Miniprotein binders against Uncharacterized protein MJ1027. Designs and how they scored, part 7

Target 1, 377 residues: Uncharacterized protein MJ1027, of Methanocaldococcus jannaschii (q58433)
Amino acid sequence: MLFMKYEGEIAIGPVHPTMLEPHRLRLFIEDEIIKEAELVIGVNYRGIELIMEGLPPEKISILSEKICGICSHIHVWCNVTVTERGCDIEVPERAEYIRAIVEELERLHSHMLLFGHAFEVLGFETMAFRAFMIREPIMQILGEITGGRAQYSCPIIGGIRPRCNIKESKIPALLERLEKFEENLKKLLERTVNDPMIMSRIKDVGVLDKKTAKKLHALGPTARGSGIHSDMRKMGQVPVYDNFEFEEIVFDDGDVFSRLAVRFYECFESVKIIRQGLKDLPNLDKRIYNPNYELKEFKPIDVYNEAQRGQVYYSYGLDENGRVRQVKIRTPTATNLACMEAILPGHHVSDAELIIASCDPCFTCTDRMIVVKENKI

## First folded at step 2 (miniprotein)

Design E8 (from E3 with L37W F40Y R43E W47F Y50L M51I L54E)
Fold by ESMFold2-Fast, scan of step 2:
Structure E8 (fold): chain B 377 residues (1-377), chain A 85 residues (1-85)
Amino acid sequence: as target 1 above (377 residues)
Amino acid sequence: SPEKIEELKEELEEVKKYLEEIKELAEKTGDPEKAEWLEYKLELLEFKILILEEKKSGDPELREEIKEAREELKKVREEIEKLKS
């Protein structure tokens, strides 16, 4: 093919302040058809990992909160878990329950954001507005539990911050608000699947087949939309989830619909987890924090958890001076970008936004997507 | 081509209206907890501007209007940052 002219590279959102270069996705278009998509790997120097090296573990939690604006809780949870497992620190059961409840609330609001974005891209402003309205009560509940101001994290080494404890007197009202959320979510899903105009735009569009998904090591809802079981909450990696009855949601068609459907049904499963957690809390010991833990040297410990976009991995050890060493953090962003590179070719440029939206790239994370066009001369 | 240009201008006008709405909400809300949601809305519009820029078909008027929309987007981002602090 003859691509002799390059029309520019544009960043989506502000540049991350941690001295990191984003990943980029380039689209090569001929006659409004995407002929090729190219993932451009950003600089592999990770400023945050370097900054974490040599710090005491208590300070790492503050930095973890800054890695992703939408999914900050999971990063802090993974971080404190590395130190807790490495130092054999006892974490109260109540604290682990609240960590799980907060993470599921974060999953709900993140999935609702994606639905709103997808409906906006589709041109269905009423549906988009409805999705954002349904999301708002979840944001209010998160603010009430976490204390607000863009820090959704409750975990500290040995437990949770005292302000993040859920009082028994508040549980009935929380359960009622959660029930209203679930009712509104059911209506949104019913409106979506019963609208033939919406369904014609998302069904059989942007197909990621299972073989390609496996080859690219797809993660999260992207993997699950292509028939791959990948949920860390079901693989014994996060023991507190063993207390809850819920299903791993998997769809086989790999299209935009399947990736959205995974997220819709995951929202119902998140509601089930939160409801069970809230109902169990009054029967648990009231302790939320272990004040008498001791830090000790440990070799790197692997910790996995399931964030909204997929697996999050943390690993580090602690030296004899109580300083963090050999830090490694992995998010699903790079594999999600690689999947978009595989899906996009052969589609009309007007479908690009929808396909990209359904893969839920992290617009506020360290890694970012940049889309460009190249014309034949 | 002329019909496509008119459609793109209508889409860009819609983007400009949404930018004004987000800016006004950022100025009026006084709620720092809404900053993340407003940033998300802004990123959706930035992505739509990017796609419109790819489709612009070399029209000079459309190029200028897209440039204006990007300048407005930068101002809206500044208002959201003020809300955070």
Scores: ipSAE 0.000, ipTM 0.132, lowest interface PAE 19.8, mean pLDDT 78

Design E9 (from E3 with E36I L37M F40W R43D L44F W47Y Y50R M51L L54D)
Fold by ESMFold2-Fast, scan of step 2:
Structure E9 (fold): chain B 377 residues (1-377), chain A 85 residues (1-85)
Amino acid sequence: as target 1 above (377 residues)
Amino acid sequence: SPEKIEELKEELEEVKKYLEEIKELAEKTGDPEKAIMLEWKLDFLEYKIRLLEDKKSGDPELREEIKEAREELKKVREEIEKLKS
């Protein structure tokens, strides 16, 4: 069961791989209307930022992978980028292209997982299963490129692992598989918007207005579902994306439908990015990593990227002994959690789980500690 | 065969129960995220089995899908056993 009520709390089941069961949602209800909501996470995160302090940057990638089981690639990519920019390490263009392709594949499978979860919450098990089936080929492609399905260790300092190189001979078959995915995605979207039972449950429900979204500093598809342009891929923060034509998807109504629609259309845009990247690869230099780099001391620098749930921020410096210092990591989960709590009041209790699902929380990210350490005199 | 699908459903329920019993141990000594991923695999298999119930007897894909689901259940059970060690 996805929705359970105990002792004035509603527990949500483990239908999402990164959610720990049961997440407790405390609702203050009067006549079946939510008056106040508080999310309580039942798990204590390990304080990864604290553990990273004093480690060599090569070892940070393992911890970065463990931050989120669904979005591991973006964390590793952000991590290696901090060291690369801090040490002025050249990264081959081909490696940056493959990093972007893998991230867009990760965005696709993550959004498909959300659709499956949302349909399950709505009670449409056949559509949930269809979403999971459409997702499976993307997971197969990720496994073929990275060697892993859930935690992808593709980026290394100075490039990508040799295993993760995309051979030119493989590109035509990848493009055909991507086209088939796009056809199936279009059918899923058409089936969704033409179903009046589904639309009545998601349209005009769970509205996050633009003013409130701005006040709470909403991120990712949650912000974009409320009319806010927030995509780091379009704000000059990730230069490799400047090579690709794609649109930032924004909807203005701020309802459950708008947040899901942003993700459906983002999937089509991800397909465009992957297609362009694959087509460009044969024309790029064949180098995929820099074997001759030197680590050097640097003061903390800021790195931003756009994960499936929104902006991811990494910052740290490197001391004279080659050790990481002043680690700061922020994910969109805490901000999106605040948005969920703002949306829930005023709604019928039967809509709570759907509203939460549409904001796609990653509860394991919420418990991370950020430690700020001052430089010594 | 409806009888084979019913047997498969019973096997799925037994594996789900086994994971729940081991899940508490995994939270104390193992990787809790791995237990969650295995639970997700079992939920996905449950959806697949429900779709098999809707197929007509004699569908040539039905036999292969039942075999595949049983092989997946066996693999999930083996991964649950690894969480014990």
Scores: ipSAE 0.000, ipTM 0.121, lowest interface PAE 14.9, mean pLDDT 78

Design F1a (from F1 with L18Y F19L W22F Y26L Y57W M61L L64F)
Fold by ESMFold2-Fast, scan of step 2:
Structure F1a (fold): chain B 377 residues (1-377), chain A 81 residues (1-81)
Amino acid sequence: as target 1 above (377 residues)
Amino acid sequence: GSKVTIKVESDDPERLEYLIKFLAELAEKLGGEVEYEIKDGKVKITVEGLPPEAKEWLATLARFIAERLGVEVEIEVEKGS
């Protein structure tokens, strides 16, 4: 038993600055059918938790921003919220609105990036290019709001950085750009569902049944693609979202199509949230941060939010010296990877990349993240 | 045997000072010993004694922070057999 007839190793996640070590997925293949998938976990939040212990909360914000290259805003938002709730720090309503607007913009570009990668894997280069082009204006809007290069994330304890305030005069142009994005997104969706070649590759492929999804504690669009309601924005965990009318998108079939469809329709819901938020901003108090907050000792506070890949959980307390203690961080990455490990067996090797793409385990999809290496005997 | 060398260049002394302080504090938390030298807008940070896992993580975060601060960075990680 020198080697398996064909054995492939898939490195999940990019060689990106935020990755401690890339995840590896080993596929055991017989007659081009995946018999078993073995996950090797690279990233470990325990290391980050240990580094956060004993730091002042302001320094935690910088560290939390760097945990994930795509979802940096949500990590900073969760972090400042722990300190804010623990210390009874008033956060201006305008700042919470802008935090939500930025997070929804981040959800849009992340989902568009996944669509581009999925079309690339399917061999539909024109559709992939279209998805990346539709994503570009969202990245430009994010840059305009959060600042250019060498800028920190939008949230700070007690509010947002002044640079991240959305001026009333800019709102009409932002609304027009969102309307154009929505038009282009609708056309992309229509082209996708009306293409029988695309649909034959994604429908009834990579099924994660509801029972297995519950057993693995699936999160985010992966859970919602398998009929599980799990959106923290709808569960009273993030009060600012109570100001917005939008739907939790759920599909029941658990296939690649269902996971992609959840994300397509979530993009329309994100546009609705951003539009409502922008329209409300002129009617809110102009304050964007609380300069007069005081830190105080508190026991661990639980904070939940909904990132593009699912629930993000932060918990910590402050000691009498103003230092962070008892840090706990949980992201959807580990459960999404476990779901892929469960889905892959029984499928043809040619469907592996598509299944993996639909579960969105990567921290970024701009680089070649999945490398298959086969042992040729 | 866990040596990491980080070379940074910038005309902005505030950004350099921030990066140095952050990396020094982080390296200390990871159990490493830090030495740095500054000359003509160039900084060389040497970290020794890091566990293997912490070594790669420090290098990764240093690159990411430098990129976000708009400073140029070159990182060399010492590897053993």
Scores: ipSAE 0.000, ipTM 0.235, lowest interface PAE 14.7, mean pLDDT 77

Design F1b (from F1 with L18E W22L Y26F K29W Y57L T60E M61F L64Y R68L)
Fold by ESMFold2-Fast, scan of step 2:
Structure F1b (fold): chain B 377 residues (1-377), chain A 81 residues (1-81)
Amino acid sequence: as target 1 above (377 residues)
Amino acid sequence: GSKVTIKVESDDPERLEEFIKLLAEFAEWLGGEVEYEIKDGKVKITVEGLPPEAKELLAEFARYIAELLGVEVEIEVEKGS
């Protein structure tokens, strides 16, 4: 038997150019078994909130898109929605549809990126490449709609940027590309569940039981992998989603497989939303933004939406000078990191990276994990 | 269906075998039919019956595994109908 008693520290991201400290998980290992995991939070949302205080609402959108490179659209959508609801600004229905379509495309590519990373961690490079290649057409569609500028998001106060409009003439080709994506996704899922080597590594590993998930207030696919219904798209918080028929995906086993399975089936549901949205677009008014709106003072407005990793919450008010006040932002990151801290104890150190990947802490945004062994104990 | 021809060369038989295995598995998953010939450390792989959109996916995959395994590849994707 090999005896190892070490304190190991794993840095997880994302580490953005303007953010110097990543989140860290400290692992306490004895005989290759994780005895304890400790979360060290590197990112402080209060700092971001302070930067946003006293800015005009338009500047908040620019900052919002810098919070997360993978999920920038949802942050900007939440931000413009606070101002729109607070100021009673009319948003064209077509703009809300396109906002939802873009968010579902973001959900697809984010989930595919996670699958690729999970397969890479498992050592199945062929499967990882399949996931990344299936993701590529979705990235191309997003680039065509958003203009290929990662620093510019689709939503603006009162609507969407003109470049982000989806013309009726483009819809048939988009539907065909989406259908091909869905076919490839089905094959990827079938290959995954029919591979006993993959299944033996993810089934019954990294279990987060429902009671612990509820106690830790788990969010997103992490919560849904543990039997908890938590999807903001189904809770009346984002009215445009009421136009679409789709299912909230929930699995009960709480293992790595369950968290991945939630995301696979959520991809099929996202495809249904995008398909319905694209088919409805020709029947909607052609307006995509309201150029004639007036900002007015309002007390904090609460806005919720469902990002790829779970609930995103934005709240602020506007003062008499048209400046943002009392900013509150909450993402699922801190809660999901707490869940990883609860899951990891009792597992072999070789399963740590896979468990972390399945909880999707935006870890795929970092270049590499660094594990340090402590000397002089 | 579409056709892709891949020529791969290596002095390491194990790397050639792994390349063939990975490429054939992926090509078959895409709905293609795989045929190959091995002579003097050179392999010619022909994939037929691919959906049109899968041609470039297979070509990109072949480039990826060639870089991963350190083997040299030459890829010809059938154009037109």
Scores: ipSAE 0.000, ipTM 0.213, lowest interface PAE 16.1, mean pLDDT 79

Design F1c (from F1 with E14L L18W W22Y Y26E Y57E M61L L64W R68Y)
Fold by ESMFold2-Fast, scan of step 2:
Structure F1c (fold): chain B 377 residues (1-377), chain A 81 residues (1-81)
Amino acid sequence: as target 1 above (377 residues)
Amino acid sequence: GSKVTIKVESDDPLRLEWFIKYLAEEAEKLGGEVEYEIKDGKVKITVEGLPPEAKEELATLARWIAEYLGVEVEIEVEKGS
């Protein structure tokens, strides 16, 4: 029997368990109004960094696959990219295209789950289930490309695993499924904006103004919902994205609606990327990995990519013995939680869960909220 | 067939309903038979008859759903070969 627990705790086999402390948000409430919110940072990526230190780079990819869960593709992609850039390893263009296609499918999947969760928090069960139904075909496509819905990574150093190659004969059917997804997504968006009960709960609620967002170094859709251009796919950090025509989606009002709207329109942009990538694939070289590469010593280099919640950063170097050194990993989780700490004061307690949902944190945060009621001002 | 047991906990009945419905549908697509029991914000889902290769696929799906719905999940996979 294998037991696995999810609440900021990740177990790595029977040897070397890694414990990640969950973040906590403390709310101080007076007369049903949130007076103060305090973020207690508990996530510690140093455990992962320590385990990676001194390993050969191939073993880090395996480790990322086992412990990253939902974020496995983006984490593995960042990891292999550090080694590839450090060692000047040529990655076939087809492999980079497929890496981008898989990441955009993960973005669609993740945004759809957020919409479902937000509608559920609002008490709109039918809208939540519509989001689920629309998401399901994306999960099926991911399973077909990755060879199953298991915690498999596609990237390997120098390319992708052969099972992740997209056959030319499959492309027309994939494009039709994407078109149907896009139509259903458009209907979901239209139903959302035309429902005055939904709109009254999300418009002008949970405002993160641009000045505060900049001060907190907000990332991802949270930053973009507050008028900040922050998308690593547009900042020259991930060159394969330069092959695709798409827009960075930014809204200025900083409310729950703006953060959700960024994600709705990002889904349309992800569909454009996937469509273009699939159409280009038949014209690319059939190579999907470089079997002949040389590892060489390199000093730490920085790699950035854009996950569904924002920027992901990886850095390490390789010593003369082919071992990883000076590992640094950063995700947008702590920054998203800090933004919630700034947004929540002044709001009614009944809006807290919705505001938290719109910032897309690790959801263990909601289960660990501590409410302290002060009886005197 | 292989057995997977999933225990999920939430004080929000809608999150539990989402988890059960999605997981059951995916488990059945993978060739599994689903039984579940709900009591006091806790759900025990048992999936039997899964192909050996589908066990980790179902476990991964359960992890994905749990993270995004903000529910606690405990997964027990029978180890077979």
Scores: ipSAE 0.000, ipTM 0.125, lowest interface PAE 19.3, mean pLDDT 78

Design F1d (from F1 with R15I L18M W22L E25R Y26W E53L Y57F M61I L64E)
Fold by ESMFold2-Fast, scan of step 2:
Structure F1d (fold): chain B 377 residues (1-377), chain A 81 residues (1-81)
Amino acid sequence: as target 1 above (377 residues)
Amino acid sequence: GSKVTIKVESDDPEILEMFIKLLARWAEKLGGEVEYEIKDGKVKITVEGLPPLAKEFLATIAREIAERLGVEVEIEVEKGS
């Protein structure tokens, strides 16, 4: 029996030079079948927690935004919420609404980016173009609300930055743009499920069964694609979401299709949340922040929220000098990678990128097939 | 013209190489030809031959890559006359 072996590495995650290193998956392949996948964790969450220790809470918000990539909004929201709950700081209802609206816009564009990537991996360029086109208006809306830079931070302790307020006069146009987004999303979904070539590539591929998902403590759409109810927005952890009518989306088959389907239907639910939030805004008090908050000592407060890739957890206390102590942060990234490590063995190497895409790792994946003159400069 | 020009700056040459690799991957998949120039910690990437819709998509992807690598990016999309 003759067989060939090779090992490859896929670098996943942000490549921030000061504190973050990319996560990697090592694939060990024999006869085009993945025999083993090994997670190499490059991110030191312990070090990040240590850096935050002893800082004033305002500085943690800035640091959280800088360290995290596209999901920066959720990290800042969780951070300010810890201090707000610990110090009994009043947060205007309007500010919480806008925080939720921005998070749902982040969820939309993140899911659309994943769809585009998945279609490209599948070789369906037209579908990828459609996904990226549908994403563009959401990015424009985010830029208009947050200021249009790489930094997406709206939350500040006690509310939101004044520039992030959504003016009543802008709401009708925003609702029209959301309606158009929803129409285009529906067409993209219909094209996907009615294409037997796409369906044959994603259905019954990359199965993460419910028992394994539970054992690995799967989070976010990965958990929900395997039949696990896990959405922090429905668990009473983020009270502003109690104002909105929406469903937790769960599929049971645990395949690539199920993980994509969760995200498609979550996009429709995000649109419902944004629409309801925008319609409520004119009826809310106009205050958007508390400029005169008072810091006080508190013991660690646990805060949970639901980012586009899953649960995010922040906890810390504040000492008598207004300095943060006992910092704990958990993100879905390590769990997402552990799920990929469990799913990949037994699959053909040609399915690897598709499986990885459906589990939504960081966009910064290195690709050795790129024909670039980086070594001949 | 179907031209997109992207400029990025970093003191870390590995970050610049990563940006080029990721952007070139997407540009080529979108049907574009990539040319780049690196000098004094600055990269200028020019992508030609993109369909009109693909130009905006590449600009969006470039911003996403820049955000994840912690760098600022300047993008100029040439609109067809």
Scores: ipSAE 0.000, ipTM 0.175, lowest interface PAE 19.0, mean pLDDT 78

Design F5a (from F5 with Y5W L7I L37T F44Y M46L Y74T T76F)
Fold by ESMFold2-Fast, scan of step 2:
Structure F5a (fold): chain B 377 residues (1-377), chain A 81 residues (1-81)
Amino acid sequence: as target 1 above (377 residues)
Amino acid sequence: GSKVWIIVESDDPERLEEAIKELAEKAEKLGGEVTYTIKDGKVYILVEGLPPEAKEELAETAREIAERLGVEVTIFVEKGS
């Protein structure tokens, strides 16, 4: 009886992020054409910054985890990196490798979730289902590495939690599972580009030109779909990535197809990073955590990293009492929403959800983002 | 028409994908409209608009697929008047 009349995906465990209010996008339409889009921003990171003020740095990781729900690894990684750089804490190379591997796994499952959502919006249920099923093995690998459904983050100040260490005996099986994922991803991409009905819905739709993208300071795959290079993994901001051979994926047309294509090809690049990282692990020192670090006062330090939606920026200092001060956090969410506000006018209302999906806003906000008002003139 | 819920479980994602695809194709061929969702590591398939006489055929096909692919299948049928 309990399983009857269930519809949609239900979040498992506590609802996250509980600290953010949904953003809203209001559409004004006339004869099914969008004339104007207005962004209504919910609670921003300023509220979280205020909560973080005066806390010890160990407690900031818990708050960072809640900013993006269970897909929280990048926020925690940025946070521990601020303290590590500020206090001159040496992090074992193995720990930085595992941090990168976990982040690339997070990028993979997040991109797959976006593909599933985009196909649902397009009305291609079988393709959506295939995307969600291809995602599942990546979620299983993440659970195995993190020790569960990401109840607690992998990075800690000075390294990673012991349970997050990747045992060398497990590497061959992980590489085989990644190869299978890559094969399935390639088939999904081929089915997508060879379907004229799918291509007619995504090609030349929702164009964000390079000039407008630059004016709006577009980030991540949204920027890269419009010909803009800004991947923090390639800008010297995250030194562990210098150990890996991979390409920054950029497309120039700025349409829905280009934004999706960036993410498809980024998945192949993420697989290359994970594969290289796993193969290098047996040759690295076995240490995963520095037990001999000391916290010290430091003035605000800027840290950048590249999440699945774009750049994440963290900055804070530590006072003489060991308390975090002058907190600044910036994510690509507000910028992605501003891009939607700019590109939606002039489009048929039936394309609105697809355009929004391709810019990858917060999924928990999608059902409440679109408010349609008819203009009576 | 009538509604049928099919819950599919497997530790093997590839066999799970095969089972769901075959079930969806059969349900559509029988005149049903198929939607699916993932919750608590289980796949929930909702089949709507299925002719009453096709319910048992879909259930038999689901049992056959479950046995052949080694996946677990639970079926719930909407009770009408």
Scores: ipSAE 0.000, ipTM 0.131, lowest interface PAE 18.3, mean pLDDT 77

Design F5b (from F5 with Y5I L7F E9Y L37V F44L M46W E48T Y74R)
Fold by ESMFold2-Fast, scan of step 2:
Structure F5b (fold): chain B 377 residues (1-377), chain A 81 residues (1-81)
Amino acid sequence: as target 1 above (377 residues)
Amino acid sequence: GSKVIIFVYSDDPERLEEAIKELAEKAEKLGGEVTYVIKDGKVLIWVTGLPPEAKEELAETAREIAERLGVEVRITVEKGS
């Protein structure tokens, strides 16, 4: 009946006959000041959980990488880790190292993309261009390692794809390119903090205090910009990271500057992780995958990892027929949107995009996420 | 970019799975980002970031996949948001 009424239209039945829209922030403005911000959830990422239900674990990696194009690697990594831990599948140490290296390269390019966007919003086209130029070599390195620039399937159950192996002969050149990236990143940071025009736009703007951040269960750099410590890489949830010396970056002021500063300094820490990983690789066994694994029934287990925007959580079990059951996936997207909703009121509308950019919401088109309603009438 | 929403329905889980996989692969090759939503045995595929010229190509490919696999497909092409 409902479907007959909606011929040629997309409907979600039988409960809601309305088409799903992207996640949106509605801004209610009076005299150029944001009075209210409203989070509108338009897409249900939990739908992917239902699609994964009943699939063999070898097929769910494709769906995992479709959850977020910018952070695809972490989703695939979490997914294969659930099956590996549940089935007691041995993963070569080299494969875990490369998984971590690729994830840190993902963190670098994602943070650089945010810096470029933030500078564009600020009207500093030259700084934005510099950020995008600094990002490009990282995208090239990712392409060389994974065979794709932004969407790639590096982890497989039991290891990594052969294409993703890092040959020892390539390591010296990779270390040199990484050093050049670090030099350019340091210059970008120095130019940012020494520019009074930039600093006046980001310092003491868009404050998320620690109490509010805790109430909203803030995640990732947004939480860390407000003084909250909870990096999954430091909490024993991802054992390969125990091999690397790096710091959890936290700032206390909760402003746009603090959220950007967390990401700048996290980039330096990511460089340390990649450098250490690359230097260790020649001393590890050459094996990169276990082709002979046995699937077995297991009850749901919890897997956590730290994506560039925060904690990612995967959980599922495997039934007696080798099919995935009771899938749960949580990403930082909804929490980051809730934080933006809390920060925006009281600010001038011209600061809205900058505040939103500093919280780094996981979406493709920021302009389409923001709906402005003027209450001047 | 504009969004394209593809509704897929089938009582055959294997055909549904195959249709979803092929549609997602085509959408990504055309430069789009894909999000899946499932509701009551029906799947909504939402494609964003797709170049304007690729929208009709994706719609035509979806109809071809539907005919070949025997699944029902309804497509909504939206301009902007």
Scores: ipSAE 0.000, ipTM 0.149, lowest interface PAE 18.5, mean pLDDT 78

